VHH binders against Galectin-4 (LGALS4). Designs and how they scored, part 10

Target 1, 332 residues: Galectin-4 (LGALS4), of Bos taurus (Bovine) (q3t0d6)
Amino acid sequence: MAFVPAPGYQPTYNPTLPYHNPIPGGLRVGMSVYIQGVASEHMKRFFVNFEVGQGQGADVAFHFNPRFDGWDKVVLNSKQNGSWGQEERKMSMPFRKGAAFELVFMVMTEHFKVVVNGTPFHEFKHRIPLQMVTHLHVDGDLMLQSINFIGGQPPSNQMPMPAQAYPMPMSAQAYPSPGQYYQQQSRLPTMEGPPAFNPPVPFNGRLQGGLIVRRTIIIKGYIPPTAKSFVINFKVGSSGDVALHINPRMTEGAVVRNSFLNGSWGSEERKVSYNPFGPGQFFDLSVRCGADRFKVYANGKHLFDFSHRLSAFQRVDLVEIHGDVTLSYVQI

## First folded at step 19 (VHH; from p6 with G56S)

Design r2
Fold by ESMFold2, last read:
Structure r2 (fold): chain B 332 residues (1-332), chain A 123 residues (1-123)
Amino acid sequence: as target 1 above (332 residues)
Amino acid sequence: QVQLQESGGGLVQPGGSLRLSCAASGFTFSNYYMSWVRQAPGKGLEVVSEISGRGSDTYYADSVKGRFTISRDNAKNTLYLQMNSLKPEDTAVYYCAVESYSYGDHESAYDLRGPGTQVTVSS
């Protein structure tokens, strides 16, 4: 199996248009919706709707609609009982025809916060109670690379400790839902650390509990057009050992992997089936610790494996990211 | 259904003034940005001015900035364009428009417009 997401991380890769699907667990404060895609070369419009139901004429809590077929602008509104509400416009255009983009909707208590390509764009105050929203609808002059629902989920049970297996607690009442039930969720992949939104580079994150089997680290970022290289290290802080060093080198067109153990670099590994780290590109990197190797996916597609060279890989307790990269999201 | 009707066009000398009006019905007028667009002979549509639903924000093409003033009266569902210091280059059919929320096939973002009113600036 290629990837099993944790309950707080719900990716869909390469969805077709129209995208019209339920929001996992419903919309909640603290949730973010990440949309990576490419604006069409001859884009006129696309939209993103947060909808109440999926039937014809469903209410729209938030309509986000970039338009190039007049003055360039983004139109923002809601629709209730078949009628559009007070129209808002932002007379600037954060999208470029033919270019890759990352569009993020952060659900805040009082509004949606919209971030485009890492830059805050607009805040749209809630007009319909956000808890009524059930579906995301995306269509128009774009190509979707990924849609990902992150955070804000009802609390999920923690992963069982390695020395034992036990059933998940019956804690369904920790979020607004009818009733409760007992579920077996042991051994599902987990992301234990809190998410970091738009963290600065250099980034340093502590892996509480160390790097255990099935732990998955998510890194979403952007490669500046003039970037030369950047580094991701999975490190033992106390010794300086690096179990996995990932070094995309844009000037060389390479993704270099290595280890740094006992004061020495090991043999470089460079083979990849494709290179997601191009100038002006967004990436979604998933690094999963397996029993025998790291398994690394970029944009939903396998990028490389890296066999464990550090036998005590559980001692890895630090993720470092530095160099020519902008980060939009890190989950460790 | 959306209904828009322009009036107030005519023949004017260079440097003169005209005031266009647009009666609107069939939608909640005060919720929408409204636009004046114009079409000179043999040309495509040009957006001249836009105004927010409450009338608090206004926008103008560079060619008319400082000479034209867009306004609205939401109690009367009426859009206005005050055109001062008119030039021969302002000669066009002027349309009152509201942008469609429809996605898909349509000729223009401004297909929801009235029949237009002719403005001719000539000496």
Scores: ipSAE 0.618, ipTM 0.892, lowest interface PAE 1.6, mean pLDDT 85
Fold by OpenDDE, last read:
Structure r2 (fold): chain B 332 residues (1-332), chain A 123 residues (1-123)
Amino acid sequence: as target 1 above (332 residues)
Amino acid sequence: QVQLQESGGGLVQPGGSLRLSCAASGFTFSNYYMSWVRQAPGKGLEVVSEISGRGSDTYYADSVKGRFTISRDNAKNTLYLQMNSLKPEDTAVYYCAVESYSYGDHESAYDLRGPGTQVTVSS
């Protein structure tokens, strides 16, 4: 089955550069933009622009620009009517050449909050009204792994103006256009729980209302290069039963699934077509509760199904994450 | 179009002083960080000093720290570099530069620079 993102969660995986696409539903307060990628080993610079419209002359509400081609710095600015505004600089460089990074822009009422690798980096005050921002533009000496638009008020039924389809290279055809994602998202329930940003590990989250059919749990994280294993448990708090145990084992190259019911482990499941949990890799897990099974997707691809072994799976009220993992985003 | 013009270079003895000036035009001067860069014979471009648009933040290469002072007059669209205690190693062409926001269309971060002014420190 094709991956269908939950409402309010709009990922693009392995986008090509330059990335220059509309922001689904526009930029809104409460929205977070997650950019995961790798800085080139010979990086001079890259940039992220929040742009007003499409085109070379588009105003830039926020220009985020790490530079290595002089003194290491991050430049922050805006562009209006073809002129750059008051330049801000951070002389600290949170990026490393050849290294993976997570860059998060949190859209606040008065500013963009920038977080790099889980650490707050800078706040950039809005210079252009947020409602005017329509496009995200990323280019430079980097590789993109994913761009995610998370949160915000559900887009009002404003039909996305047909973005003139720049001929996307054939390889990009595999991901439904942002417009197609919106149509499919309408069939899934909205995620109920509040998002957790960069939660510490171990993570213990309560599933309010329990696990219900069609509920989607999102877990974004990073596997440290030295990681051995980590665990995700969908657990019944009152009994200690684990309806679904997910245990990526980096040392074995395995994704072990199991249940722990009535004090006993069940039969292990290990078969996967691919392993998204490599050292030094980002992962984006979507766990959807079906009527008869869990459906788990990683990075927009089906990873495995796990048949319900706990018949009363609705009793699941806890998500536990522990071990060698760094969490960037959890929504349960 | 960005225009930068350096002046104030010359021949000076070791331990001497010079004051460089840079006249800027074609952009909102106060919005930009400005840099002094230099190129010694047979060497690449070296950043000497940088100053914020408002002049509140200044940065120096270790080689010139305590000897050079960067400043600006935004009303005059002019950048300055006071160079004291000059050494033979400071001999170079000095450029006033503004960093470009463009990607892929420049060879150096400091392509937007003036023709330069020669500073020679010699006995």
Scores: ipSAE 0.841, ipTM 0.951, lowest interface PAE 0.6, mean pLDDT 92
Fold by ESMFold2, last read:
Structure r2 (fold): chain B 332 residues (1-332), chain A 123 residues (1-123)
Amino acid sequence: as target 1 above (332 residues)
Amino acid sequence: QVQLQESGGGLVQPGGSLRLSCAASGFTFSNYYMSWVRQAPGKGLEVVSEISGRGSDTYYADSVKGRFTISRDNAKNTLYLQMNSLKPEDTAVYYCAVESYSYGDHESAYDLRGPGTQVTVSS
């Protein structure tokens, strides 16, 4: 429960099937839905539905349905008033039984764009106004590792405030939920830079304004089955000082952390309670700058802390990623 | 309720031709891909051909390419399979099928099929 996601980054980790939940803030142009999972060794089918409302008989704005129980294919359709519409199929199968995958639905003005494992797969034109979509529904022969809703501008909402902090007009306080009125943006993790989708490796991203307390860097990636190691550095670009060096080593089964200050490496830190960086696996890494340490989460679980060794950590202005890794999403 | 009824099977000599028909009702025929599947005695189902709802895209198993032609008439809700240059290994019960959208309780993608029509190719 210590993990607090940054605004605009709303993950669910290790959900059970069926997944059937509201889309936070509703479906919006510019939003992407990231689904990471593993296809069953004996998969016949799974589906992802973008649904209008809840319960039996809900309209389906977009049905995405890989099938292995005939010729391998992906079936795509919509459902309105209990009737399926014009069926589309793609006779190429981007999923492999037993393999990890990343499935991305990018919501565009005129269509959903589907990307599988970083490769564009299909575009499905809207048949139902996208604003009517309220729920995501995922079920079938897979294991879900994460579902994350990224991007888009959420609808403008006026949050109720506690009476002690600032009085609100009575018409604006019609019985708000007790647990929702203390949300304040200044206490939440922040993300400053624009997102990078599927950026190349090596990656170099500038931290405009430097590394500040509560700044959160999100790195989603894939570790090739043959990967040996990769590196994430938080650097002072002008001096070459590295405040935090994260070096997952797949051949050693280790996650090595260190600093490189004034031309010298510091002491290695290796202790982790689990290792999320397996060959052939996707990962979702959150690196948050605290006042006295970096706080690092992988796949929603705390992985390690790293106490600041560079006292002037606000001088860190560069995130560098290189080695045996493929990146699907980076937000600085 | 989905209803599919095949016809046009029979006995044919090797090298001969036969045309199968399938009458469909109980669903919006033109929305769905349709399939011809076959089952030789003691064998499982084999997909031999598929066609898109509008008829614009067709697909064939390697064993029948160049010999079989799938088509449809959406005004008549009818699926066809023209079979030319027939071989003894084409002997089977041929089924017209539409794939179900159901999940979790599905034994075969082709459980929504007609009773079939026998095609026998013998010297």
Scores: ipSAE 0.636, ipTM 0.897, lowest interface PAE 1.5, mean pLDDT 86
Fold by OpenDDE, fold request of step 20:
Structure r2 (fold): chain B 332 residues (1-332), chain A 123 residues (1-123)
Amino acid sequence: as target 1 above (332 residues)
Amino acid sequence: QVQLQESGGGLVQPGGSLRLSCAASGFTFSNYYMSWVRQAPGKGLEVVSEISGRGSDTYYADSVKGRFTISRDNAKNTLYLQMNSLKPEDTAVYYCAVESYSYGDHESAYDLRGPGTQVTVSS
């Protein structure tokens, strides 16, 4: 089954440069734009523009521009009517050549909050109304792993564009009939609960309302280069039962899955077609609760299914994450 | 079109002082960081000093720190570099520079420069 993002969670994986695409639903307060990538080893500069419309002459609400040529700096500015505004500079470089990075733009009422690798970097005051911003433009000496728009009210009518998996030929997907739309909406993953930004590890989150069918848990994180293993548990707090145990083991190159029920571990499952958990890599996990199994996706690709071993999986009310992982975003 | 014109260079003895000026035109001067860069014979371009658009922030290369002072007069669209305690190692062509926002084939970060002014420090 193809990965279908939940409303309000719009990832694009492995986008090519230049990236110049519309912001789904437009820019709104409360949105976060996650950019994960790798700075080139010989990079001079790259930029992220929040643009008003599309085109070379488009106004730029926010220009974020790390520069490695000359003195290391990050240049921040805006462009209106073809003229650049008051330039701001940060003479600190939070990026490293050849290193992976996470760049987050949080859209606040009065400013963009920029976070790099989990550390607040800068606040850029709005110079152009954020409602006018329609496009994100990324280019330069970097490789992109993902761009993710989180938050914002999904436009009611925009069918989640299937995550561009590999360019399957755009077969003219027939507009689902209104009835199919309702049925499809009923099949969409739901994200519940408030997001946690850069939560510390160990992480213990309560699943309010328990685990229900279609509930999707999102976990974005980074695997440190020296990481050995980490654990994600879907747990029944009252009994200690673990309905789903996920244990990436970097030292073994394995993704171990299991359950712990009534005081005993079940049979381990290890088979995966690929391992998304490499040292120094970012991952985006989507754990969906189905009727008969968990469906787990990593970076928009199916990773594994795990059949329910706890029949009363609705009793699961806790998500635990511990071990050698840095969390950037968790929504349970 | 951005235009920059340096002046004030010359021959000076070690320990002497010079004041460079740069007249700028063709852009909103106060919106841009301005820089002094230099190129010594047989060496690459070296950043000497930078100043913010409003002049509130200044930066210096370690080699000139404590000896050089960058300043600007936005009303006159003029950039200055006061150079004190000059050393033979300071001998170079000095350029006033501004960085463009273009992405592409850049030879250097300081792609917009004037013709430069020669500073020679010799006994």
Scores: ipSAE 0.834, ipTM 0.946, lowest interface PAE 0.6, mean pLDDT 93

